VH-VL binders against q95uq1. Designs and how they scored, part 8

Target 1, 197 residues: q95uq1
Amino acid sequence: MSDNHEEESNVPAYVPGKHVSVDQLKQQDAEDEALKRYKESLLGTGVHAPKDDPRKLVIKEMKIQIEGRPDTIYPLDTKELIKEMKTKPFVLKESCHYKITLTFNIQHDIVSGLKQTNTVYRKGIKVSTEKHMLGSFAPQALAHSVTNPRHGWEEAPSGMLARGSYTAKVVFTDDDNEEHLSVEYAFSIKSDWKSDD
Below, E stands for the ipSAE of ESMFold2; O stands for the ipSAE of OpenDDE; V2 stands for 0.75 times the mean of E and O plus 0.25 times the DockQ between their complexes.

## First folded at step 1 (VH-VL)

Design Sc (framework fv_sonavibart)
Fold by ESMFold2-Fast, scan of step 1:
Parts: C-alpha cells; structure tokens; sequence
Structure Sc (fold): chain C 197 residues (1-197), chain A 120 residues (1-120), chain B 103 residues (1-103)
C-alpha cells in the first residue's frame, strides 16, 4: 500500500451498452452480480463498521522502528490507549536512525487529503512543527499503512542541548478541515540506550 | 496512583525564609518524563508558577523571573520529595502554595495546598 | 511571554445550560493549551489537555476545542457539581480564571 492511494475501486465500473443481444445482456447481468460481490469484499470496514462507532479514522497502531533495535509498538485503536500514549515514552539515542509507521482503518466514507500536523515541545516550548500529506483513503478490509520517511531513515538529533524529554501532538485533518484525531506522545533523546529500554 | 503531600509552616514573619516540602508517592522524583513544580495562588495575582526541578542526565531548575533571586527548589531522591525555599518573604508572598507534577507540559497531579500567611 | 486572556471573568447559568468559556493567546501556540477546574478550597484539577483531549475520569459533558490563538471550553449540560472557577494554561502561564455560578 502506498501513502497516496487513489480510490480503492480496482473493479471496472459497469457501463451499459446501447443495444445488446439477449445473450450479452445475460452475461452482463452475471458480471454485475460478481462485481457487486467483489466490491463488497474490498469495502471492508466501510460496509461493516460498527453502527455506534462514528469514527472515520481508526489508528490501529503506531510502530517506532530503530535501526538495529527491536520495534516499539503502541496499540491505539481505543480512546483509552490513545490517552495513555503520552505516559509511555519511547527512547531515541543521539544520531540513531528511525522511522514511524501508522496502521489504520477508514470507516463509513472516503477520507480525502488526509494530512498530519506534528508539533514537538520541550517543557511547553515549541521546538518544531511539520505538516505531512498522507493521501486519500477508502474504507477497506485491509488496514492502510503509512511510514515516515517513506524511504530510508530519519536521523535523531545529537548534542548536549538535544538530549532531554520531549512531548508531541499529532493532529489528523482532511481536505474539508475536519479534525479526525489528535494524539499526544512523548519521547526522550539520550546519549546511550538504557538497560531497561 | 500518584499522590503529592505537602508540609510546612502556615505563618512566617517578614524577612524570614519560607520552607515547604512535597512528598511524592506513586512516582519517582527522578522520573525523566516529569518535572516537579511549585505554584502559588493569591487573590491579587491568581495562579502564579514559581519554578520547577527535573532530572535529565543531571538536575535542572527553572525559576520565574519575579522570584528568581530568592527561590530555591531542591529534589531529595532518598526521601522521594522536593522542597521550596523562598528567602526574604514579604506580605506579597501571602498565598496558597501548591506542588504539582508536570507531565508532558500539563499539571496532572497537585498537592493539597498550604496556606502561607506573611505577617508580624 | 505569551499572554492569556479568558472571557468572561464570571457567568451565572442554570442547571442544564450549555456554558462556553474562551481563552485567547497573544501568539500561536498550536494546540498546547490545558484547562483546569478548581472548586472552592481545593487544588486545581486537570480537565482537558492538548486543547481537546479529555483527562481520564472527567465527565463527557466537558469538551475543548480550538487551535492557534482561540480556544474554547464547553460544558454541554451544566450540573450542580460544576460550580467552580475554570483556568486555561500554556507553559508557565495561567489565564485569570472564569467563575461559573449555578443559579
């Protein structure tokens, strides 16, 4: 899955002919039924989303990958887990190579132009803000996945002034300026890995 | 469950030093994700942040400009507590003093408060 | 320093009313704004963090919204226990407070 998906139709739309033989019409009717069944298999959570869950964006997990280290995975598919996120910081060693992957479902309808704004703070002082376009996503059975950076690795800052504890807020919005989700998380930059990390 | 318990005198004379302590349970004063704050409240000035102490490879302190010359905030890792010392107090220092944990820039747990009156 | 201005300074409302309190900042702070409730004789209690995130254990009638320089705390249906003063906070700075009196 790429980050900038077009609509997940993958099924040619049925286009009616003008004048067609009876045999061809029977063939087209059978193909219509098959296409509808196939399309239902692609819709996933858009068809079978819980009636009492109005969310269009459901983050299943956030995965922090550090080169040469085990992955750190945060499940985020409930509001309780999202609230707990900021109390469970992850650690980055100075100059380490890392990337972050979000796995998510879209429910109810297509979300067009999903973007994230990530703001990082140190003791309440804003140290950076970045906006990233993720793409447009349709409801489907398989979860979508977006990794930042899309290629290669990000490098963690280094130096005595870079070391310390950070908090961050990521906000997900779309082309209609609808806010879908806000998540706070925390991390620390250290000179070396702790034995209890 | 995090709990903050305060202790200290209620009445202090002008020019003396105010000393308060905040005992921590359910967290460590050396937790690198947390900062430990003193905040006071008076009718004239409202809620006023005084300073914090926190551990990031070494101990750091930040103090409000209005009290910077008179204030010291010290952690005590052996007792899992931190203290406030405010020198040369005046009647303007009369307030309810709170200790509070700062976790990711919010103050999520507060002590019960100590009313301090500066009077002869 | 970032200045925080709350409005109104006080209000009176009936049980069941929708109450709105605003906080404005002199500079863009994105969504780094917290709301606190303080009942008479008690320490402040964290209500909302990161502008819109409800603190665990806080009733769902409380909500926060806004970003940049304009922020709102809303109580959808005021209850008797909501008699309190509400404060916004950014970094080391607190707003002056809004007192909510229940009629």
Amino acid sequence: as target 1 above (197 residues)
Amino acid sequence: QVQLQQSGPGLVKPSQTLSLTCAISGDSVSSYSAAWNWIRQSPSRGLEWLGRTYYESKWYNDYAESVKSRITINPDTSKNQFSLQLNSVTPEDTAVYYCARELYSDFDYWGQGTMVTVSS
Amino acid sequence: DIQMTQSPSSLSASVGDRVTITCRTSQDISSYLNWYQQKPGKAPKLLIYAASSLQSGVPSRFSGSGSGTDFTLTISSLQPEDFATYYCQQSETFGQGTKVEIK
Scores: ipSAE 0.000, ipTM 0.439, lowest interface PAE 18.5, mean pLDDT 79

Design Sc1 (framework fv_sonavibart; at its last look DockQ between E and O 0.03; V2 from the best seeds 0.00; counts 0 for: pae E 16.9 > 2, off the site)
Fold by ESMFold2, look of step 2:
Formats: C-alpha cells, structure tokens, sequence
Structure Sc1 (fold): chain C 197 residues (1-197), chain A 124 residues (1-124), chain B 103 residues (1-103)
C-alpha cells in the first residue's frame, strides 16, 4: 500500500515483509562500501563552524508549501522560535496537496547516517511515524534542505475522523542514535481554509 | 549483483504509447534507499533523465518537466519490475532508453546499475 | 536545473597518455558530481562518485578531483580499453560527454 493518507491518518503506515536473498545481502555490503567512500569525499570540503555554537545541526526554517496557496514559513533561527513553533499551528484543508521543507546547516563535525523521524499525534495518541534517511554531511557554509515528499505532493486526509488538531515532532538522529535536533510543531485539518471545524 | 533486464518493442508509431519494462534481480523495487529511473539517449539531447519511482513509506514519482504531461512510471512489486509509458510519441522521442538503479542519497544520487538499453524508433 | 559543461567535447590520445577531462557547473554542488564511461553500444558505467570516490572494480588509473563548480576526471596512463565517451552527472543532469579517441 502506498496511499498518501496513511502518514496522516489513524491507520498505521504500511510495513512490507521483505524476502532477502544471498545476492541482496552481498549488495548491501557493496552499498555500505559506496557510502563509506562518499563520506570520505565529503571531508575535502573542510570545517565551516562558529566556535561559540556547539550544535552540529542548526535548523534555519520549516516551510509548508500548499498547492495553489502562499507558503507558510517558520523561521527557526533561535531557541525561542523553535520552542514557540508548537503554539503557532498551520492549517491544512482536507484533501489539499502539500509538502514540508526543512532547511538546516551542519557544523563542527561530520554527521553520518542522519535520519529524520516525524511522529504525528492526535488527541495524545500516535497516529503515524515516518522515517527518512538523509545521508551523511560534512560541515559547510551553505544550508541543506530536505523536503517530504522529495517530489510531488502529500495529500491531506479527509472526513470527520481526519479533521481536528494534531501535534508532531520531527527528530534528527545519526547512525549512533545520537539526537541532533528535535522540533515540535502543530497543525489542523479543516473542511475549508477559513473554517473553525 | 543487481541486474536490470529491459523488454519492450523497438518500433512505435507516432501518436501511440511507448511502453517498456525493466525487470530487477538481486534487489527489490521497494528497496530502502534505492530509486528506479528511466533515462534516454539521443544525438540531439544526449543523456536525458525522464523520471523515477521509489518507495519511502509510500510510493513517490518524479518526472522531468519536458515529458511530465505524457509520462507514467509504475512499480510492480509482485513481479519486481517497473515500467515506462510515454504517450503521444513523435519522431523526436526516438532514442535508446535505459532503466537504471539510483543509489538513493538524499542530497544526490548516482546510477550504479543500468539495463542493457532498448533502441526505440518512432516512425510511420 | 544546473547547467553542466564538459571540456573538451572530444580528444585524440595515444595509449600511455595522461588524459584530463573537466566538468564545470553553473552552481556550487559541493562534491555531488559523478563520472561515467560509455563504450559504443553499451550502457554507461559508473566510474567515480562524489567527485573523487572510485567505484568498486574500476582501475586505479582513474581518479576524480574537484569541488564546488570545477571537477576533473583523470586517466593517468590511457589503456586500449579506455577509448570511450565520458560523462559527468549531478542529480538529474548529465554533461554533453567527452569522446576519447585513438590517435
């Protein structure tokens, strides 16, 4: 199943059963070697970090793009802005098409195997968890961006059971499960852009 | 080792639909961190990326703007394949068509396994 | 999309020559550039990924360098099997190719 509504509904995400052959295991070893060589090439770009900021991952903004409407942009340059984001929910009209872009810098050290985990809650209950492997990053001056979905759009769920207020948490961890960033945010699914439902 | 085997007709008439299939062995079309691409090559445009499909908690499709209105790429998990459909072809769609696995790196990918290529001629 | 320009479009060389091919991008792409070899009638074959990382099974006479906007593929001592067309690639964009021919 690959329905967009699974990530934003009460239905758990699809978890495929995987058949792994000996050749697939050998392929995974080859992929690990390719990733290692890729990470080593990143070391050639040097370290671009302010010494007075110890963070390895510094978020800059979260942008919600909705097809046919102006973007909603959250600047996240300060701890205060990050803490307050949850108190400023955005609205999705049911069945709308949207995507979310996070912009961040990497500083100080290489971060290997960075993962993004987004967990969505409704009425205190976890309704979905979505994970994306972002890759490995060396420090550099230019910001990085990650968009979900990478191309195209998500579709917001619809119907009385889907409408309501949601909270969510996006967490960035590395291969050692070290947490580099956690951002909490909120949104509502409504029947119309100006509706109180 | 991953192998990509292409199949499909080499001659298509103008205004018809070009349909190609890429069978995967040694990997799964739904593999984590992989994306499945169609790329074509012609003298006038060189190597031209057409689109991809991939699975990350759900299915995603990306298409080049030049063909977006005419292209469909579909995975088939039961057959471990993915397909290309290109509608309303013209002689300018004449090319060698390749399927390719992209090793999925969120910032950039590289195409580490390619199908053998299919010469497709669009002619009356 | 990022514009990519390879130089030269073609070159003639002898076995044993050092061959250098360049790829220039319209924007800084860090190290996210890959190199491919294509022989007549065959699919492209990955040589170098992430600017300088050698793909498994590729001879060590191939090397890549560069970052930002300027990238180079080098063949330190050209062999008979290296006469082919070489492409750089970033994301969904390929360079126009460099044909390496026997002199």
Amino acid sequence: as target 1 above (197 residues)
Amino acid sequence: QVQLQQSGPGLVKPSQTLSLTCAISGDSVSSYSAAWNWIRQSPSRGLEWLGRTYYESKWYNDYAESVKSRITINPDTSKNQFSLQLNSVTPEDTAVYYCARETYDFLSGYFDYWGQGTMVTVSS
Amino acid sequence: DIQMTQSPSSLSASVGDRVTITCRTSQDISSYLNWYQQKPGKAPKLLIYAASSLQSGVPSRFSGSGSGTDFTLTISSLQPEDFATYYCQQSETFGQGTKVEIK
Scores: ipSAE 0.000, ipTM 0.465, lowest interface PAE 16.9, mean pLDDT 80
Fold by OpenDDE, look of step 2:
Structure Sc1 (fold): chain C 197 residues (1-197), chain A 124 residues (1-124), chain B 103 residues (1-103)
Amino acid sequence: as target 1 above (197 residues)
Amino acid sequence: QVQLQQSGPGLVKPSQTLSLTCAISGDSVSSYSAAWNWIRQSPSRGLEWLGRTYYESKWYNDYAESVKSRITINPDTSKNQFSLQLNSVTPEDTAVYYCARETYDFLSGYFDYWGQGTMVTVSS
Amino acid sequence: DIQMTQSPSSLSASVGDRVTITCRTSQDISSYLNWYQQKPGKAPKLLIYAASSLQSGVPSRFSGSGSGTDFTLTISSLQPEDFATYYCQQSETFGQGTKVEIK
C-alpha cells in the first residue's frame, strides 16, 4: 500500500464566478467607456483568435526553473512538440529548489477557474497528486504565464527512496470541469547533476 | 532481441516453496527502462500479476496484495536473471507462470517480452 | 483497484470477418490500455499499447481505439492465425479475455 499522501493542498474554496462570455463583456463595455478602454488595453485591438482553432487554451511553453541552474524550456507550440516532451526528461538534483512556469494563450472566450492537476507516477504507480488553482483568464494579445509555486521554490525530494525516474500528467480544467489540456512529461531525481542514468 | 528463458520445477508439494528463474538475454536486469515481472495464469483466476523487480539507483519491488506475504522476487545481476519464490503454496497456486519485461509509456506499463511459461502444479 | 470488463467473453467468426472486442474500465485511464493475443500453450503477445499504437511486427489489420473508460480492439479482416484469446490490460490488471473461435 503506497500511502498516497494526497496532500490536499488547502486550495482555498474557489467560488466559481458567473461565467461571463467575451461577448457579454463586450456588450457590457458598450455602456462604460472606461471599462472599454481598460479591456482594449488588456485585449489589444487585434486579438484575433484563429478561426480554425477551436481551443480555448493553447499552451506555448513549459519552463523548468532551478535555482543556480540554467532554465529548461520546452516549446509546446505543436502537437508534435507536446509529444516529444515526454522523451526529454529534465533532471532535478535532490533537495534542489525549482519551479515550473507555464505559458499559454487564451482564445475565443474567458476560461474561468482554471485548475492544474499534476499527477506524478513512478513505474506506473501514482506517487503524488497536486492541484493548483490558477485563476480566470481572458483572451489577450500577450500570453499568460503562471508559475508554481507562486511564491518561492519547491524543494525536490531527497534520499535514496526519492531518486529515480518519474512521469507526470498535467491536466487543465475549468470551473465547469471542462478539460482544456492534458500534457505528459518526465523527470529524474538524481544525487547530482552529472549522474548518468 | 530480448529473450526470456524460464526454468524451475513444474511440481511442488503443498506448503513448500515454488521457485522459478527467468534468464534475460538482449537486455539487463538492471535496466532503468524496464521492470521485470512475474504473472501467472489459471482458469479460475485468469491472468494475474504477482509482482515486479526493477532498478532505479536502487532495487525496488512491488507485489500483489494477494501474494505479498509469501512472494519474493530477486534480481541476480551476475547472471542477468531474476527469480520468483512463492512460499507455503497451496493447490490454488497451480498455474502457468510467466516472466515478462515491462516497459512504460508514462502511466501505462506494457509487457512486450514474455518467457515461454512454466506450468506449476501443486499436488501432494 | 481498477476493474476491467471485456465484451463479449467469446465470439464466433469466419475468415474475412470484421471482429470488434471491447474493454471497459471502472476508472478513467486516459489512453493507457494495452491489448494482447494469446494462443493455446503460448504466452500472451503484445498487439497494441497506449490504446492505439501498433506493436512492431503486428499486422495492420489490428487496430485499437478509445479513451477514458471505453476501448475497442478491431480486426478488420480476420485471418486463420487470428483465432485466439484477446486480453486488455492496464498496469497490473488484465481483462478476463475474449475468445475468438471459428464459426
Scores: ipSAE 0.026, ipTM 0.619, lowest interface PAE 4.0, mean pLDDT 86
Fold by ESMFold2-Fast, scan of step 1:
Structure Sc1 (fold): chain C 197 residues (1-197), chain A 124 residues (1-124), chain B 103 residues (1-103)
Amino acid sequence: as target 1 above (197 residues)
Amino acid sequence: QVQLQQSGPGLVKPSQTLSLTCAISGDSVSSYSAAWNWIRQSPSRGLEWLGRTYYESKWYNDYAESVKSRITINPDTSKNQFSLQLNSVTPEDTAVYYCARETYDFLSGYFDYWGQGTMVTVSS
Amino acid sequence: DIQMTQSPSSLSASVGDRVTITCRTSQDISSYLNWYQQKPGKAPKLLIYAASSLQSGVPSRFSGSGSGTDFTLTISSLQPEDFATYYCQQSETFGQGTKVEIK
């Protein structure tokens, strides 16, 4: 049963899978060489998580890429930066093409079925809710990267009804329905990149 | 100090149009930080949100699905007021109607000032 | 859409009592829940917004707490003027109300 119920999106319930820690996963299958090799390939060489940092998901940055424009990058690797994100809105021009890339690390345990739920609001009213499956990820030194959409570009809305100020909330969950992170951010849809002097 | 003052008829016959007005003082109907709402209350349905109007770069309206085909909420910047028009009323529309200002705490709207209410009875 | 369930639907209390009213939501709404007080013949009055923020001019005996799906409104020492119906609200949805009556 999913702890992240979203009746508005009418998505089916998700049943969490069995969760196993990295250390337990490695020890559990010592007598099965093929499975051991597979698990070792996921865990990589020399993974060290801070004992005082219980986070399994650490977003290093969120990058907003707009066709023909410089990238906008939000560092999010601390709780303070995550809290401040909503005070730094970005601008999307009507009908512009954009994509969002998340760069992140996984700590402590493998995260299975990481997904994001993005809800957009206008004057506190929900205008859209979308869920995206990101995948399963293991602790490793090199950061993971996921871009949405995976192919091509997303198109910003256009028209008189689309222009205005928006707020949004992204929630990251996994197959065990564990909530890893929630980020609030703001953006505007405008007729021109320089319309707000 | 924000004040909302309602006016309109208390008795409406079935199939007619209900028309109510909410006059605003202490704030502007085109204030970027606010939305202007109509909410009704009846014993059978409790508190029921009907719709809102608000201004950013343009005027926007949101309406509850239950009344969407019959409702119009219009701002009037020159008189600093907004109105409710509900067409083809039935006895189910009998309720106390309130106008209310909605203010926002980032993702959350809350109704901080309310009009005095108008009891509307739909009967022949 | 989000379902809001208040409990109890009514309660009887005496002046000086601690009163607790609960609101449960069908979906996680973080802290974005508001509380209102309504007296007979009057419009609702905002008490608490964003789960725990006390509205200006509201007595400190009122407090809100909770996040996610479970929220509470507490009146630490009930006064005669507090006998009323209390509503929780999130976005366009209101709870069914809790009537606080004199014992």
Scores: ipSAE 0.029, ipTM 0.580, lowest interface PAE 6.2, mean pLDDT 84
ESMFold2 (binder alone), look of step 2: mean pLDDT 92; pTM 0.946

Design Sc2 (framework fv_sonavibart; at its last look DockQ between E and O 0.45; V2 from the best seeds 0.00; counts 0 for: pae E 9.9 > 2)
Fold by ESMFold2-Fast, scan of step 1:
Structure Sc2 (fold): chain C 197 residues (1-197), chain A 125 residues (1-125), chain B 103 residues (1-103)
Amino acid sequence: as target 1 above (197 residues)
Amino acid sequence: QVQLQQSGPGLVKPSQTLSLTCAISGDSVSSYSAAWNWIRQSPSRGLEWLGRTYYESKWYNDYAESVKSRITINPDTSKNQFSLQLNSVTPEDTAVYYCARESYDLWSGDYMDVWGQGTMVTVSS
Amino acid sequence: DIQMTQSPSSLSASVGDRVTITCRTSQDISSYLNWYQQKPGKAPKLLIYAASSLQSGVPSRFSGSGSGTDFTLTISSLQPEDFATYYCQQSETFGQGTKVEIK
């Protein structure tokens, strides 16, 4: 301190914008809430995702359709069902016409550039890797649906080298390379359907 | 318990046909979940897969490219066995020949879980 | 054809040692790699399938790991009966083998 023992007079400081009333805060919160509801309505979400479910992609089911045969449906909306899928292989007859439909919800945020990478193995050898762009999807109450192929049918392979048991791994990623889900499944290609099919 | 028993000649002259048989007990040669393989082993080439036969509605054979013009693998359901015929042998075909069962599991792939005892084949004049 | 490269071609070890053998593939085979043990005068014996699955009856000191193109077989504590040649295999292709010899 200085040796003069004089006290310097205090100059008050003014801090603007810190004095907001409780009523003004409540009104601001209400307007923020209204804006949030408006944005949610605009995005078409309708409902909020469960707070205890962090998933952005929830696959409800995978449907395998074979021309002239009953549909095979795999519910996949839980982690347990996804793990169980690999124990329930489906059968394709040589040259049969088939298509696969995914039904899913998006939660929390818009997913941009959702794509699937499907890798198929036979006797331990990678036989194909295919990438399909699914699109960009927003949270909404109504489930999204994507069918591959988009038009017509895919034809199952034929010939002695095509017959046998296959395993596959499908991985879902987006434009930010975030991995949302990985599913393993199995199928076989046979010369004819089972006699009771 | 599955067991494979091999039989065939130990000495074969150059240009002749090598013929080996593998008898199966404890499983069927037409079992859908199995393929039946011939594999040989020599100091110069190591373990070398030669081919397989398997049943799936009908019989199929796969052969290694290196021998495919000279090799025939034939199943015999009545005797529950399968055979190897290798034509026009040369000293380079000198090896220990094994038969083996290949089991297939959807997630584990294929693996050779049962082997025959092996047959030493010498190709020499 | 998928090419398999094993390393080393041979190694010398003592009882109780940790032994590591590697196998590299020319293309991605996921986890579809098998390991076999062969003793002199005997047929190969399956040790491990699908990269890491221990065959029934095989001692727990044997373990496998890896995926894609790089795979490892480990013997945690080498026993006298483990001196043998070890092979990796995928479908129609075998590695050249690694001989584990007494030091």
Scores: ipSAE 0.007, ipTM 0.487, lowest interface PAE 11.5, mean pLDDT 81
Fold by ESMFold2, look of step 2:
Structure Sc2 (fold): chain C 197 residues (1-197), chain A 125 residues (1-125), chain B 103 residues (1-103)
Amino acid sequence: as target 1 above (197 residues)
Amino acid sequence: QVQLQQSGPGLVKPSQTLSLTCAISGDSVSSYSAAWNWIRQSPSRGLEWLGRTYYESKWYNDYAESVKSRITINPDTSKNQFSLQLNSVTPEDTAVYYCARESYDLWSGDYMDVWGQGTMVTVSS
Amino acid sequence: DIQMTQSPSSLSASVGDRVTITCRTSQDISSYLNWYQQKPGKAPKLLIYAASSLQSGVPSRFSGSGSGTDFTLTISSLQPEDFATYYCQQSETFGQGTKVEIK
């Protein structure tokens, strides 16, 4: 049984007198916090996960794919593995093409408007902050995966000013501003792969 | 126990090249965990970072924008030292010059934990 | 680039006083701020790194706090050897200094 009954045909109208398309109703209902809470209260809580684990979002894996090289895979399915990620930096060769895939489970309840915020630092200075809207996810047995970028590749910066060691923090929040996960990690941009283990 | 010993002339004429060396004991100039910096201090400008050299699979240099066109920092692995050359000096380059070891910890950041004794350089006449 | 402003630029204090020096940065630097002490005719000496980590051999009366843009160096009970100029630093940038003088 799915806790997500977000199809408009199964829910009474919450704003009498408005006429919108089915697609507009679904988008409007997903963005309307009051109606979203009403739909959630009608569904109750589904039984899709252990009751003794309160987390709604459980990360399983972070994978860095680099064009022309073997993937780098970080299993993250324990608190210890998440903390250990700080000690296992990965290397990007300047100008390489890469993408990152995160694999996670959603349990207990719907996570609406999941947003990934990735902040990158070099020598203590914030050099970028990127935000990606991932969408809404219902509890289910199968894991969810998201890849950034979804199409094509990202290109690592190049040149003397870009090379160096970086730290980063990725934070996952929902549209209620609840923080579900925070992972600190590190990487370097180098001219050569030789320091890669 | 890491120590830095500076040497070089204390008087340089305008338009000439300032040249200083910093000898390292207790560490290697090619150490993966360190970067080797030059910093100067004057009453008008305070402490001013000039540049660094470091080894990470190959040699890298970073230079302050204010002196980038005039500065060269070179490691010397055989003598375990590094040098500063600053071309076309003017009286504004008059300062105490320091070499410093920069330790880097990815999560604690970088900090300059060992300093040379300082060399007063006057640009005059 | 990052501007770092120390406050006050100078202060007068007596032995035994609690002294507080502030460093403000023009942008968020997380906790990557260092503090140095410099006595006349000497090179700077590292006191604190990463905002609050005390360097080996530095007396425990020195402490650091803060994150983001506002940072503080505290001397809990000033000693005669603590009369010096104090600098904050992040990466390639140093603050202008705070001179602590005998009152």
Scores: ipSAE 0.006, ipTM 0.514, lowest interface PAE 9.9, mean pLDDT 81
Fold by OpenDDE, look of step 2:
Parts: structure tokens; sequence; C-alpha cells
Structure Sc2 (fold): chain C 197 residues (1-197), chain A 125 residues (1-125), chain B 103 residues (1-103)
């Protein structure tokens, strides 16, 4: 009986904030200087969303940070790169400390209540599901970065049962349950850092 | 083309050790992309996975809980083969035994794409 | 342990018939389901891997679909050589089999 401790990460009950569209914010700017400043702080001067890209969330990079090791960086600027990522698994040594940083742009509108759902599979079996409330993000000149865990490090599992190859699917959804992004990646847990190269 | 050729006795007495060998051609027993499995089939238990051996910088073995205390799967790199030993057999171990190559793709999962011809093993006095 | 349940356990069909076999798993296995064909006195033969990927050399009349916990093997037009037992499989676990017999 493998107690799949679904650690219900007590993600505090996120009260969905009122979705305020960028257009609504623009209209409100006429009456409130503080709001204008806030908007300027969020949007910066000249944040032009590409007219030909309807996406509200555009992933740019996934970075794997391992304590005492060089970072692994996956550029994700194109669909091809996103597809390629799954063919390049990163290695986690047993009991290592790691974290994952996602870098993304927000376009056109505010994405409210962005949630990351990460599902991990091992040999075709779902072994874990993690949900992270990331928050609300507005279009801005600088890309947003989110690191999980937010504080500290995640410890890679150890032991004979932990070793092996894994796949993961990350889905980004907002308060309206709109899916903005889905990416898949792979990793292996090993006893050492030697890649099978 | 990858082929698996099984060999071993088809009759084993109770309490003795069942021993089978699977010879590999067209692939290496130490291939990183493959695991080498033993599966048995009987009318009472259907297809039953017994265990595997595979190489990932070192040798690993996984065994089914049902036979874990009695089973040994060993690779032989010099002969490019792997073996099954099942100790203390009983009539319940009567089955057709198959060796199989398990291929693993990170996105496709694991699948057994090459099988041995099977060996009927009868446990009888 | 993952449980796999095939339906039906057996069926009778005629040449040219559309045959559908289902496999249900007790856990979400994404698309990591395989289908095998076995004829009497022979080893299982891989037909489909990753729920829907046709193994090389397998006729196109065979197809697989599904994800999560519910999967289907379909034979679009049953041929004489297709009378066999079919098994779904995930990792170490096999279904109980579905025997396709001549009507």
Amino acid sequence: as target 1 above (197 residues)
Amino acid sequence: QVQLQQSGPGLVKPSQTLSLTCAISGDSVSSYSAAWNWIRQSPSRGLEWLGRTYYESKWYNDYAESVKSRITINPDTSKNQFSLQLNSVTPEDTAVYYCARESYDLWSGDYMDVWGQGTMVTVSS
Amino acid sequence: DIQMTQSPSSLSASVGDRVTITCRTSQDISSYLNWYQQKPGKAPKLLIYAASSLQSGVPSRFSGSGSGTDFTLTISSLQPEDFATYYCQQSETFGQGTKVEIK
C-alpha cells in the first residue's frame, strides 16, 4: 500500500480577485492618478503586445537550479524548442536540492489567479500532482519569473524506488480555468550525476 | 533484427530451482534503452510479470513481490544473455515462461517489443 | 498495485466486423498503455504502444485510443488472422485478456 500521500498542499483558498481587463484599467486611468501610476508601473511605457500573437502567456524559459551544480536552462521561445525540451531530460541526483524557475511574458491583458499544475509520471503512472498558485500578472516590459518552491529547495527523492525516468506535464490556468500553457518535460533521478551520455 | 532465444529444462521437481536462459541477438544486454524481463503465463494467473534486469551505469533488478524471495535474474555480458532462477518451485509455478525486451521511451512509456519463443515449465514429481 | 480490467473477456465476431476492446485502469496512466496480440502457442506480439502508436509492421486496421484510465483497441475490419487473444498492458501489469473468436 504505497500511501500516495497526496500532500494536499494547503494552497490557501485563493479568492479570485476581480478580473480587471487592461482596457478597463485604461478607462479608469482618467480618474485616478494613483491607478495611472500603478498601470505605468505594471505596463511600463511602450509595452506593445505583438498583434499577431493572441497568447496572453508566453513562456520564455525553464531553468532548473540544483544546489552546487550548474543551472540547466531550457529556452522555450518557439514551439520547436518546447517540443525539444522533452527529449532532453535533466538529471537529479538522489537527495539533491533543486528548484525550477519559469520565465514568461504576459501579453494583451492581465492574467488573474495564474495556477501551475505539475503532474509527474513514472513508467506511465501518475506519481504526484502539485498545484501552485502563482498570482496575478499584468503585461510588463520585463518577463515574469516564478520559482518553485518559492522559498528554499525541493529535495529529490532517494532510494531504489525513486531512481528512474520521469515525465511531467505543467499546465497554467487562470481563475476562469482558461488554459494558457501546457508544457512537458522529462527528468531522471539517479544515484550520481553521470548522464547516460 | 533483435531476437531472443530461450533455453532450459521444461520439467522441474518440486522444491528444486527453475533455471532458464535467454540469449540476445541484435542488441546488448547492457543497452541503456532496454530492460530484460521475465514473464510467465498460466491459465490460472494469466500473464504475470516476474522481474527485470537492466543496466543504467550499474545493474538494477526489479522483482515482482509475488516471487521476490525466490527469484534471481542475472545478466551475462560475456554471453550477451540473461537468466532466470526461481527457487523452491511448486506446482503453482507451472507456466509458459517468456523472456522479453522492454524498450522505454520517456514519452511513449515502456513496452515489450521483442519476446522469446516461450518455454513451458512443468513442476511435477 | 495497478489493476487493469478488459472488456469483454471474450467476443464472437465475423470477418469484416468492427471489433472494439476496452481496457480500464485503476490509476491514471496517461497514455502509457500497450496492446498485445497473442495466438495459441505463441508469445504476445506488440500491436500498439503509448495508447495509440502503431507498432512497425502492424496493419493499419488496428488502432488504439484513450488516455488516463480508459483505453480502446479497435480493429476496423476483422481479418481471419486476427482471431486471437488481446491484452492491454502497463509496465508490470497485464489485463486478463480478451479472446476474439469466430462467430
Scores: ipSAE 0.031, ipTM 0.611, lowest interface PAE 4.7, mean pLDDT 86
ESMFold2 (binder alone), look of step 2: mean pLDDT 92; pTM 0.948

